# Miniprotein binders against q9bqp7: the designs that were tried, part 7

Target 1, 240 residues: q9bqp7
Amino acid sequence: VPQNWFPIFNPERSDKPNASDPSVPLKIPLQRNVIPSVTRVLQQTMTKQQVFLLERWKQRMILELGEDGFKEYTSNVFLQGKRFHEALESILSPQETLKERDENLLKSGYIESVQHILKDVSGVRALESAVQHETLNYIGLLDCVAEYQGKLCVIDWKTSEKPKPFIQSTFDNPLQVVAYMGAMNHDTNYSFQVQCGLIVVAYKDGSPAHPHFMDAELCSQYWTKWLLRLEEYTEKKKNQ
Key: E = the ipSAE of ESMFold2; O = the ipSAE of OpenDDE; V2 = 0.75 times the mean of E and O plus 0.25 times the DockQ between their complexes.

## First folded at step 22 (miniprotein)

Design Z3 (at its last look DockQ between E and O 0.02; V2 from the best seeds 0.00; counts 0 for: pae E 13.9 > 1.5, pTM O .719 < .8, placed apart)
Fold by OpenDDE base, look of step 22:
Structure Z3 (fold): chain B 240 residues (1-240), chain A 89 residues (1-89)
Amino acid sequence: as target 1 above (240 residues)
Amino acid sequence: SDRLARLIQLLREYLEFLIEKGDPELLFWLAMLIELLRRLAERLGNPDLAQRAEELLEDIYELIEEGDPEQIEELAEEIERLLREIDSR
């Protein structure tokens, strides 16, 4: 049980969009500060087993591709991921804010992969927007807040070359999503609340993306795990 | 220690890759390696190396969130400087 329990949901916020909700998605810039990011907390609190599994994966990839091939692979994965997020931001942005759509960004297997998910996405409230949890003292940059199948979600877009049909295959991504939810729900820059999460795993070959929907109950379960990771991080930093 | 030498070698390989390709997944792995370096430096009683590793971790985590290629190049140069300093000891 977390020592410093804090709710993921804010009882003072309505789940109903206020009639004054901006027609334009929020894009709050991330401020560089001493406050740890969600990503930092998760990385520094990885278990020995998680580190071992990742190292084993790396060694396997180096064995298969060689060192230079692994370098090229990893760079290509990043570049593809970045271009995918840029393309999604362009797709989800209102037409009036669409900079000249680089049509080349839209021609990817990953964009093809998510087309069936995008049909169920509406009511975009935030894109590439910073969140801060003032009480728990962490920050993050969320990909998207939108309605998925009529439910307001924090949406996290991921790229993969391998199928990830189960939410458990998404590693710490569920913790990242609920961390962003909890921060947004208590960030004064946001007037609304999110009760659901969505992890979308897009595939390079254009095969249908896997949506991993997280209801309020599942989000609450992962929130408890997130709080434990945050406490572990905080304790490690005090002992340094 | 053989562990430190291996970690430095891995960091160099990763840095070369980061410079050439600028991958965020690489940044996560780089962060992991630098965290291992930090922990190893602490165990070896090298607080200066541990502090430099902590500073690099902060830079990496900022880059993971912002994803700026120019900042990745700057980070790569900083890591190269650190590695050169370690080799000079």
Scores: ipSAE 0.017, ipTM 0.395, lowest interface PAE 6.0, mean pLDDT 80
Fold by ESMFold2, look of step 22:
Structure Z3 (fold): chain B 240 residues (1-240), chain A 89 residues (1-89)
Amino acid sequence: as target 1 above (240 residues)
Amino acid sequence: SDRLARLIQLLREYLEFLIEKGDPELLFWLAMLIELLRRLAERLGNPDLAQRAEELLEDIYELIEEGDPEQIEELAEEIERLLREIDSR
């Protein structure tokens, strides 16, 4: 139970974008300050289970690849994730952006993997856009805000290899989505709010991506868990 | 409900990957899906399903903590048994 509960939705804000919608999605630049990011909060409050699993995976990979081989592997995986996000931003934004990208950004198993999801995505309102929760004092960089099957969502894109997916904190992915949602809903840079989330897991081999939809009720439940993580982070910094 | 049917389909899909891969990362994602099942069972007024989902969540967390991938197939078989019981109603 958080001591300082705060609502995820803003009752003073519309859940519909304005009809005079600009054709370009929002891309609010991230301005670093002393307040923590969503990612930092989650990293500093990982459970012992999460830490153990990540270290166990690391040990397995080092045994297989050697220490230098593991560093090369993880660097390559992060680069592929970065290229995936860049490609999605290019695909979902104005066409002149596509012409300015290397064709190799668009040639990816991950991009093939999400094609059936992209058919259901429309009304893109934000891409790679900063959010700030002005009251709870945290920031983030959300991947996408768009409609999925008619519902406006904060959408988070994840990559996973097959048959050797890398380990991620899947426990925290719903928390990341709701943290971005709560921040966006209380950020003066945005004139509308979002009540739903979508987590899309894309695969390197091009296998169909898995969508994981979060309705408003589920988002509210995970919001409570996010508030607890934020409180835990704050308490750890007091004792530091 | 339609939401329950979609969740069952997602669970079957992930069970296929879990058995094939034996990857512990799938356990975190599986826990999220079982939590969704538990909460949906509560909304549908099915306390037996909700209790069984809670027991599965405890099993998933124990498997994550113990770090024993040999038990992944056994977990997947138990979940598949539950899904068949849901379908038979």
Scores: ipSAE 0.000, ipTM 0.167, lowest interface PAE 13.9, mean pLDDT 75
ESMFold2 (binder alone), look of step 22: mean pLDDT 79; pTM 0.785

Design Z4 (at its last look DockQ between E and O 0.04; V2 from the best seeds 0.00; counts 0 for: pae E 14.8 > 1.5, pTM O .732 < .8, placed apart)
Fold by OpenDDE base, look of step 22:
Structure Z4 (fold): chain B 240 residues (1-240), chain A 89 residues (1-89)
Amino acid sequence: as target 1 above (240 residues)
Amino acid sequence: SDRLARLIQMLREYLEFLIEKGDPELLWWLAMLIQLLRRLAERLGNPDLAQRAEELLEDIMELIEEGDPEQIEELAEEIERLLREIDSR
């Protein structure tokens, strides 16, 4: 049991968005503070075994590709992910805020992959927006808050490339989603609450993306695991 | 179905990578693919395949929680057996 238990859901916020559908999704900028990000907490609290396996993978990739080839591979993975998120932000943004749609950003297998999921996405409340948990002292940048099949979700978009997987903390993605949910639910910049999460895995070949829906119960289970990771991080920092 | 064939091919590619590279993050990707297989099996009216996919999902989730890499080979063999059975039908 976490020593510092805090609820994922805020009882003071109603599930009904009281505010008129904001015509424009929220985009709160991430402030560079001494406050740790969700990603930093998760990376610093990986098990010794996970770290060892990732390092072994990295060494094998360097042996196969060379050091420069591995850097290029890592850069390409990062660039593909970034372009995909930029394309999604452009698609999910209201037409009036649509900067010149770089048509080239929309011509990707990843965008083709998510088309069937985008049909079930509506009521976009936030895009690429910062969240801060004031009591638990962590920050994050969430991809999207929207309704999926009529349920308000924090949506996290991930890319997958055949046959090479991305080493982007995909293992901790459910923890990332609930961390963002808990922060948003207690961030004063947001007037609404989320009870569900959604992880969407997009494929480079345009194969149908996989939606992994997280209900309130599953979110609560992962929230407990997140709190334990946050405590471990806090203890490690005190001992440094 | 073309969908099933694509999913099986993806599973094989990720399994090969898991065995060769030993990347623990691949377990998460395998879990996602096995969930797709379960859903597809349900839609096709194949309860046996759906149940086997559920059992594999439980095994993968346990491995994710425990982080034991020694069980990766056993998991890989189970998934390969499942894929061979699908190909035989």
Scores: ipSAE 0.015, ipTM 0.245, lowest interface PAE 7.8, mean pLDDT 80
Fold by ESMFold2, look of step 22:
Structure Z4 (fold): chain B 240 residues (1-240), chain A 89 residues (1-89)
Amino acid sequence: as target 1 above (240 residues)
Amino acid sequence: SDRLARLIQMLREYLEFLIEKGDPELLWWLAMLIQLLRRLAERLGNPDLAQRAEELLEDIMELIEEGDPEQIEELAEEIERLLREIDSR
């Protein structure tokens, strides 16, 4: 149980978008702050076991590929993920802010993989938008807020290089979603809130993406786990 | 080779850790180590070892999805048998 419990939902806010809300998705710019990000909190609070195993994996990969080979592998994975997110933002945006789109962004198995999910996505309210929890003092950059099959969700897009994931960090993915949700629900830049989450895993070969829906009850359960990770982070920095 | 021997030692230590903790989270790291074994077996020209590693990866992925704790122990025994075969060669 967290010592400093705080609710994920804001009772002062509607769980549905206002009729007067703009039709253009929100894109709040990320401000460089000293306040920790969601991903940094999760990275800094990995268990001792997770850190040990990750270090062993890194050393084995360097042994097999060499230092330069490992660097190239990890940078390619990062670039593919970045391109996927850029392509999704472009596809979901009603504005043609970039007059020339990089066609290479749209030519990927990951984009093919999510097509059946995108057919169920509507009412896009935010894309690549910063969130800040005003009380708990953490920030994040959420991928998308939209309706999925009629339910307003914080949607997080993930890539898997293989059709069958060899390793996925599913224990932290739900924490990212609920942390973004809690921050959005208590951020003065947003006039509405979201009670559901969706994690979508896209595959490099174009195989149909796997959606993982999180209703309000499940989100509340993971919110408690997120608060524990945030407390651990805060205590760790207090003792630095 | 030296690389294979180090990977075998890592796998043995990890299997003991997995059994001791019984945490399904650790299955993902086991899959990573078995994937390294498969790639190393291919590089060393040992297609039989590579095929067995691929079969173990499929078993690990199925166990991750359904998570029967009793099957974790059975999987660990299968991997230990493989490691003993590698060492005797």
Scores: ipSAE 0.000, ipTM 0.186, lowest interface PAE 14.8, mean pLDDT 76
ESMFold2 (binder alone), look of step 22: mean pLDDT 78; pTM 0.758

## First folded at step 23 (miniprotein)

Design T7a (at its last look DockQ between E and O 0.20; V2 from the best seeds 0.00; counts 0 for: pae E 14.4 > 1.5, pTM E .701 < .8, SAP 78.597 > 70, placed apart)
Fold by ESMFold2, look of step 23:
Structure T7a (fold): chain B 240 residues (1-240), chain A 93 residues (1-93)
Amino acid sequence: as target 1 above (240 residues)
Amino acid sequence: SVEIKVEVRKDGETFKFEYKVDSPMQLEWVLMRLMLYIEEKGAEKIEVRIEADSPEEAMFFALILIQVFEELGFKDVKIEVDGKRIEVTGKLE
């Protein structure tokens, strides 16, 4: 249904790196641009239902914690997510295994939660790396590109709080993954492409993380949905 | 707390899920998980039954469920609210 369909995969690009192995993960710096980020597109195209659910949740939290308590809670959640990503980058970077690790950063329930996933991750090719889709005009910062159980994936790490064993995810997580994938596959800073995705939901209490694997077919299905969100975003900007 | 019972029908089989929600955060995560499940696995018919803590809360959840079912493409969404009890059904076709 998108008016300007564009393929997620690049037929002229190999899904395997050349014999000249990079050995060190890519980390393309994020450039300040006038083009929108993936997260901004998704935030600006939330459905009325998504907005309503978020506002309802906010109201309930304010009733339980007070307005100041809610503000502190959300600030702490943001900081925990940031520290989780910093810890994962340190763990997955070959050069970060020197005596530079912050032990406080590595001692968290979220890190404990992903241990069983990390044992299946190998061949890290990119960490905290910028991607840009020049044709579709969007930019992003992907978390990781690595093999998971033998499949090269764009991997997205998410944190979640749970009082009991339960797997949490959001509707937009798969769209985020495929948006990064499409951009990377058409970004001249990368010499290879990726056709699979992985969403890993880590838990504060250290419970085993939930991996959500996305094969090429599933990625293509979500890519169509991403294109619709990007089209919606572009139309809204015309009216502003 | 809120008690949620979900029945999903697909290819002549029925699948049942039960949840008890003790906080607003858990409720939102249950709804998100249901949306992801239906998007990935598909469904022909879904029936959701909720026992809310109050009639006002029941009405609020019924409206949310109708909106979710419509976004997922379900047709003929029907709602029954009786005091604290809600039943919402929809067909995907």
Scores: ipSAE 0.000, ipTM 0.150, lowest interface PAE 14.4, mean pLDDT 75
Fold by OpenDDE base, look of step 23:
Structure T7a (fold): chain B 240 residues (1-240), chain A 93 residues (1-93)
Amino acid sequence: as target 1 above (240 residues)
Amino acid sequence: SVEIKVEVRKDGETFKFEYKVDSPMQLEWVLMRLMLYIEEKGAEKIEVRIEADSPEEAMFFALILIQVFEELGFKDVKIEVDGKRIEVTGKLE
């Protein structure tokens, strides 16, 4: 049980979108500060087993691709992910529809992969927006807040390569989502609350993306795990 | 991709589920769904069979499964390894 329990949901916020839905998605910039990011907390609190697995995977990849090949692979995965997020931001942003859409960004297997998900996405409230949990003292950059099939979600977009999934950061994605939810629900920059999460895994070959919907109950379960990770991080930092 | 066959046993009945998983995240998500099912319906034993493209991939998924089973309160978690095929078994007390 977390020592510093804090609710994921804010009882002071209504689940009903206030009628003044801003026509424009929020994009709050991430400020560089001493406050740890969600990603940093998760990375620093990986289990010995998770670390071991990642190192073994890395070693195997280096054996297969060479050191330079592995660096190139990692860079390509990162670049593909970045381009995918940029393309999604462009698609989901009403204002960016006016910018010269780099047609090349839209011509990706990943974008093709998520088309069926995008059909169910509406009411975009935030894109690439920073969240801060003022009480628990962590920050994050969420990909998207939108309605998926009529449910307001924090949406996290992931890219997957079928034959050799990039193992880094895949395990803690549900924790990341709920961390963003909890932060947003208690961030004064946001006037609304989210109760659901959605992880979308897009595929390079354009095969249909997998939506992983997280209901309020599942989010609450992962929230408890997130709080434990955050406490572990805080304790480790005090002991350094 | 990893083929995952899940067998849930309760009161002498066996429920079988098959999943194709491309990432550890998807595996975890499948397991979370199974846990919710187990909590709602009850289970005595869970068996997960993994068939992967490589022994290394199979082991990777198996280790994630073990961790998830442990976190979910499964006891007597066992792993049986046969190259690209791994069986992970857990019991609910």
Scores: ipSAE 0.000, ipTM 0.244, lowest interface PAE 12.4, mean pLDDT 81
ESMFold2 (binder alone), look of step 23: mean pLDDT 76; pTM 0.715

Design Z5 (at its last look DockQ between E and O 0.02; V2 from the best seeds 0.00; counts 0 for: pae E 14.3 > 1.5, pTM O .632 < .8, other shape alone 7.498 > 2.5, placed apart)
Fold by OpenDDE base, look of step 23:
Parts: structure tokens; C-alpha cells; sequence
Structure Z5 (fold): chain B 240 residues (1-240), chain A 89 residues (1-89)
């Protein structure tokens, strides 16, 4: 049990999105500060087993591709991920704010992969927007806040070359999502709250993306795990 | 140079992005790239760049210990671009 328990949901905020659909999604810039990011917290608190598995994967990939080949692979996967997020931001942005859509960004297997998910996405409230948890003292940059199948979610878009049909195969992504939810729900820049999360795993080959929906109960379970990671991080930093 | 400062700013922006979205596997490579950047900065006699690269490397090692898969790759590419730009000088 976390020593410093804090709720994921803010009782002072209404669960009903105020009917004023903001005509423009929020895009709060991330500010550089001494406050740790969600991902920094998650990365500094990985288990020895998680680190070992990643190192073993890296060693295997270097054996298969060589060091230069693995470097090139890593660079390409990232560029693809970035382009995918840029394309999604462009797709989900209101038409009036659409910078010239680079048509080339839209021609990817990942964009094809998520088309069936995008059909169920509406009511976009935030895109690439910073969140800060005022009390727990962490920040993050969330991909998207929108309605998925009529439920307001923090949506996190992921790219993969391998099928990830189970939420358990998404590593710490569920923790990231709930961390963003908790921060947004307690960030004064946001007038609404979220109760659901969605992880979307897009595939390079254009095969249908896997949506991993997180209801309020599942979010609460992962929130407890997030708080434990945040406490571990805070303790590590005090001992440095 | 104004260009190196700009590249560092880009790396820092990328690191912020990486910190929020990046693959631990990519973080290892990014760490290696930043290690190379640090070494290159030392060789170029740019201690400020070397220190910033060291800080980035520490941040990435911190990222490797816990991080998200997607953000790590762009910082790697940007560091590769930086490395190429440094190597081309």
C-alpha cells in the first residue's frame, strides 16, 4: 500500500464533460523544470527483471543486426513513431488548425492500422498537452484526450512491429496512462476529469491496431502501482 | 556555435519527448549515442556540450531503467544527426 495515498479522481470536478465542446483541443506546452516526468519515474523504478529482459533483447538484436544495424533499426523505429504521432495529431486536430497536412505522413501502415479505432474517437479535448500533478509533483505529456466509444479517455498511441494483444504485454504503458489521468484530474489548467484510459497499439504492416481499454476500476488498480513507483523514485532521489 | 546550441536544444526537447514516450531498448542505444556525443564533445574541446551530453546520458540511463518505448528512438536519431554533424566538421 502506498504511504502517500492520493486519489486518481478529483471529487471537485464533474464527471460530465461540460457540454461546451472546446472548439479547439488544449495543447499546453511542456515546461522544463526540476519536476520529474512520468516516464522518468517509470524508467528509474523498473525492476531488475525488466532491465534484464530489455538488456537481453538488446543483446539479441545486436547479434542479429550488428551494432550499426541495430542503431539504424532503433533510429528508424523512432522516426516512424514520431511521424505516426505527428500524423495522428494532424488527423485529430480541427480542420481550422490543420497546418498543411503532409500527405506523406498519412501514408503509413501505422495510420492504416488505427483507422478502425479512429472511427470510434470523437470529442478531442487535448492533443500533445502537458499535465502536472500539483500535489504529487510530477509532469507528463499526454498524446490525446478524447471520447472513445462515448467514454472520455486519456489515449496513448503506441507503435509495434509485434502483436501486443494483451494489456500485460504493453509493459508500463498502463502506469503511464493512469499517471497522466491522475495529473490531468488535478491540474488547474484542465476544467474536466477523465475516468478511463486507452492504449492503442498500431502495427507497421497495417494490420488492425489493438485497443486496450482501461475502465475506472482497472485505472484505480494501476494507479496504486503508479503511486508505489513514484514513492520508490522519491526515495531513490533522497538517497542520492 | 549557434548551431550546436540549437542542436542541444533540439536534443533536450527530444529528450523531454523521449522521457514521456520512449522504448527502453531504444534508450540503450540513445545512451550509447549520447556517450558518443559526449566523447566527441570532449574531443572537440567543448566541455559544455560534453557536460550536457553527460546529463542527457544520465537521463537516458535513468530512462532505460524504467522508460516507454517510442520516445527513445527520436532522441537516438537526433543524436545520430548530431553525431553526423559533429563528424562532418
Amino acid sequence: as target 1 above (240 residues)
Amino acid sequence: SDELARLIEMLEEYLEYLIEKGDPELLFWLAMLIMMLRKLAEELGNPDLAQRAEELMEDIFELIEEGDPEQIEELAEEIERLLREIDSR
Scores: ipSAE 0.013, ipTM 0.352, lowest interface PAE 8.1, mean pLDDT 79
Fold by ESMFold2, look of step 23:
Structure Z5 (fold): chain B 240 residues (1-240), chain A 89 residues (1-89)
Amino acid sequence: as target 1 above (240 residues)
Amino acid sequence: SDELARLIEMLEEYLEYLIEKGDPELLFWLAMLIMMLRKLAEELGNPDLAQRAEELMEDIFELIEEGDPEQIEELAEEIERLLREIDSR
């Protein structure tokens, strides 16, 4: 179906633990350049119907909350997400014990919500790390690469409270995960590859988080959809 | 109106997919469709329909906040009932 097909997995790369692998999770810095990010590609390839629906949602929220109320709501959702990711990076990184963290950062319903998931997470290989697909020319910043129940996964952490509609309304989160996976598997900064994905939805009230596991077959199916979105993006930029 | 009939068709199709998938993320799409229904009801001068749409939006937000996907079928049945009432009018 894609005209420019490329495999998600790299047959030249091992998925077995390497004795020389670093004990500290990788954190490759993101460098801004002209190639698009995963998020940019997905945003620019939403259907006109999806864009219309999201804009109507935004206008309804502004009508109900006022412009200042809407800005406050969206800022709060962003801040909670940022704090959640920072807390998880601190919890999962052994060297974060070198700095004291704000105790309020570690005391939240979202952190309580994921505790049962974290029991199944081990072998952390990367945290908040940049990826680049050197052949397909896109970049991203993945949340975590670690084993979940014995399977090495690209893990995406999501917060959910009243509600998080603008991100979830596009149904693109699985595409984001596989795009990161494909980029990492073909990025020379990484010596290993990943065949599975995990989306973890954490809840503000501390209710048990919901894991969404993606095995290799499911990842391959979403990879094809990601390639179509990347092709759509490229075509639109040629005509603009 | 033709726009109302098209929106009803979209809602019915989307409800079938929501029930089959059971994915909580689909609730945000449903909320957007119900917001469109409310606005259309206001433009058509139908305050009863607009109020029913507002009540459905509250139910959707409560389901999103509670995170109880088992109630998706109950919500879908309520919406289907509303759509039948609109079609008979």
Scores: ipSAE 0.000, ipTM 0.137, lowest interface PAE 14.3, mean pLDDT 75
ESMFold2 (binder alone), look of step 23: mean pLDDT 78; pTM 0.748

## First folded at step 24 (miniprotein)

Design T7b (at its last look DockQ between E and O 0.01; V2 from the best seeds 0.00; counts 0 for: pae O 12.0 > 1.5, pTM E .668 < .8, SAP 73.713 > 70, placed apart)
Fold by OpenDDE base, look of step 24:
Structure T7b (fold): chain B 240 residues (1-240), chain A 93 residues (1-93)
Amino acid sequence: as target 1 above (240 residues)
Amino acid sequence: SIEIKVEVRKDGETFKYEYKVDSPMQLMWVLMRLMRYIRKEGAEKIEIRIEADSPEEAMFFALILIQVFEELGYEDIKIEFDGKRIEVTGKLE
């Protein structure tokens, strides 16, 4: 049980979008400060098992590709992911803000993969927007806040070369999503609240993406886990 | 494009470099150049900050950077990322 319990949901915020919500998605810039990011917290609090699995994967890849090959591979993955997020931001942004759509960005297997998910996405409220939890003192940059199948979600887009059909296969991604939710729900820059999360795993080959929907209950469960990770991080920093 | 900020500390002086790359090949070129520089000139500390679009991408990139630091003989390696930004710090003891 977390020692410093804090609610994921803000009782002072209405779940209903106010009609006064701007038609343009919010894009709050991430400010560089001493406040740890969600991903920093998660990375620094990985379990020994997670570290082991990651290292094992790394060693396997190096064995298969060589050291230089592995570096190239990893760089390619990073670039592909970046391009994917840029393309999604372009797609989800209002048409009026669409700079010259690099048509080449839209021609990817990952974009093809998420098409069926995008059909169910509407009411985009934020894109690539910073969130800060003032009380718990962490920050993050979320990918998207939008309605998925009529439910307002924090949406996190992921790229994978391997199928991830189960939410458990997404490692700490659920924790990241709920961390963003909790921060947004208590960030004064946002007037609305989110109760759901969505992790979308897009595939390079264009096969249908896997949506991992997180309802309010599941979000609450992962929120508890997030708080524990945050406490662990805080304790580690005090001891350094 | 991938934005890379590099901070190198040597002999009490701090050098800052900023790179913008648009391909993995360019990224690798930057890293190779950095490695060559460090091997030649030495450094007490290297900080690399990269903006990533996802935690997964950031993690993969971090693995590359960790390997680079290991190859350079840095024993104290710190990696931090927030899903959109990765920061790796190597310290030579």
Scores: ipSAE 0.000, ipTM 0.225, lowest interface PAE 12.0, mean pLDDT 81
Fold by ESMFold2, look of step 24:
Structure T7b (fold): chain B 240 residues (1-240), chain A 93 residues (1-93)
Amino acid sequence: as target 1 above (240 residues)
Amino acid sequence: SIEIKVEVRKDGETFKYEYKVDSPMQLMWVLMRLMRYIRKEGAEKIEIRIEADSPEEAMFFALILIQVFEELGYEDIKIEFDGKRIEVTGKLE
């Protein structure tokens, strides 16, 4: 149980937002700040066993590919992920056209992989939007807030190369989603709240993406784990 | 392709299942679904045997299995390696 428990949901907010018609999804810019991001908190609180296992995997990849080959591999993985998120933002944004983007961004196995998921996504309310939890003192940049099969979700898009290692995905992905959710639900830039999460894993070869839905109960369970990680991070900063 | 053999003990009986998965992410979600189902049915002990494609991949499967067993409340987690093969056992009392 965390020492500084805080609720994930805001009782003063509805999960049905105001009926006024914003035609454009929210995109709150990420402010430069000294407060920690969700991803930094998670990275700095990995167990020593997780760190050692990931370092051994890195060493093996370097033995197989060479130092330069490994750097090229990781750079290419990051580039593919970046292009995937840019393409999704373009597809989900009503005011952007394909002519204003490199058409190669939209030709990828990852985009093909998520097509069946996108058919169930509607009511996009935020894209690539910053969130801040002022009380708990952390920030993040969420990928998407939209309805999935009729339920408003914080949606996180992940890429995976189907035949081999999942290192480009984090072990803590559910914690990332609930941290964004908790921050958004208490952020004054947002007038509504979200009680569900969705993690979508897209595959490079175009194979059907795998959705992982998180209802409110599951989100509450992961929220407790997130608070423990944030508490652990804060203790580490005191000892530095 | 990664081959998975699951052995579940329930009320003194043993049940065996076999699966093939193509990624560690598929492994994580298949195992979580299977274990939650088995936990609802009262399984006291689960033994999972996996043959990975390399010894390094087997180490990453160990990480996944530790997280899954801990998430579902299994204790006394025993992990054994033999090259590309791993065997993980957990108890739920």
Scores: ipSAE 0.000, ipTM 0.232, lowest interface PAE 11.1, mean pLDDT 75
ESMFold2 (binder alone), look of step 24: mean pLDDT 77; pTM 0.751

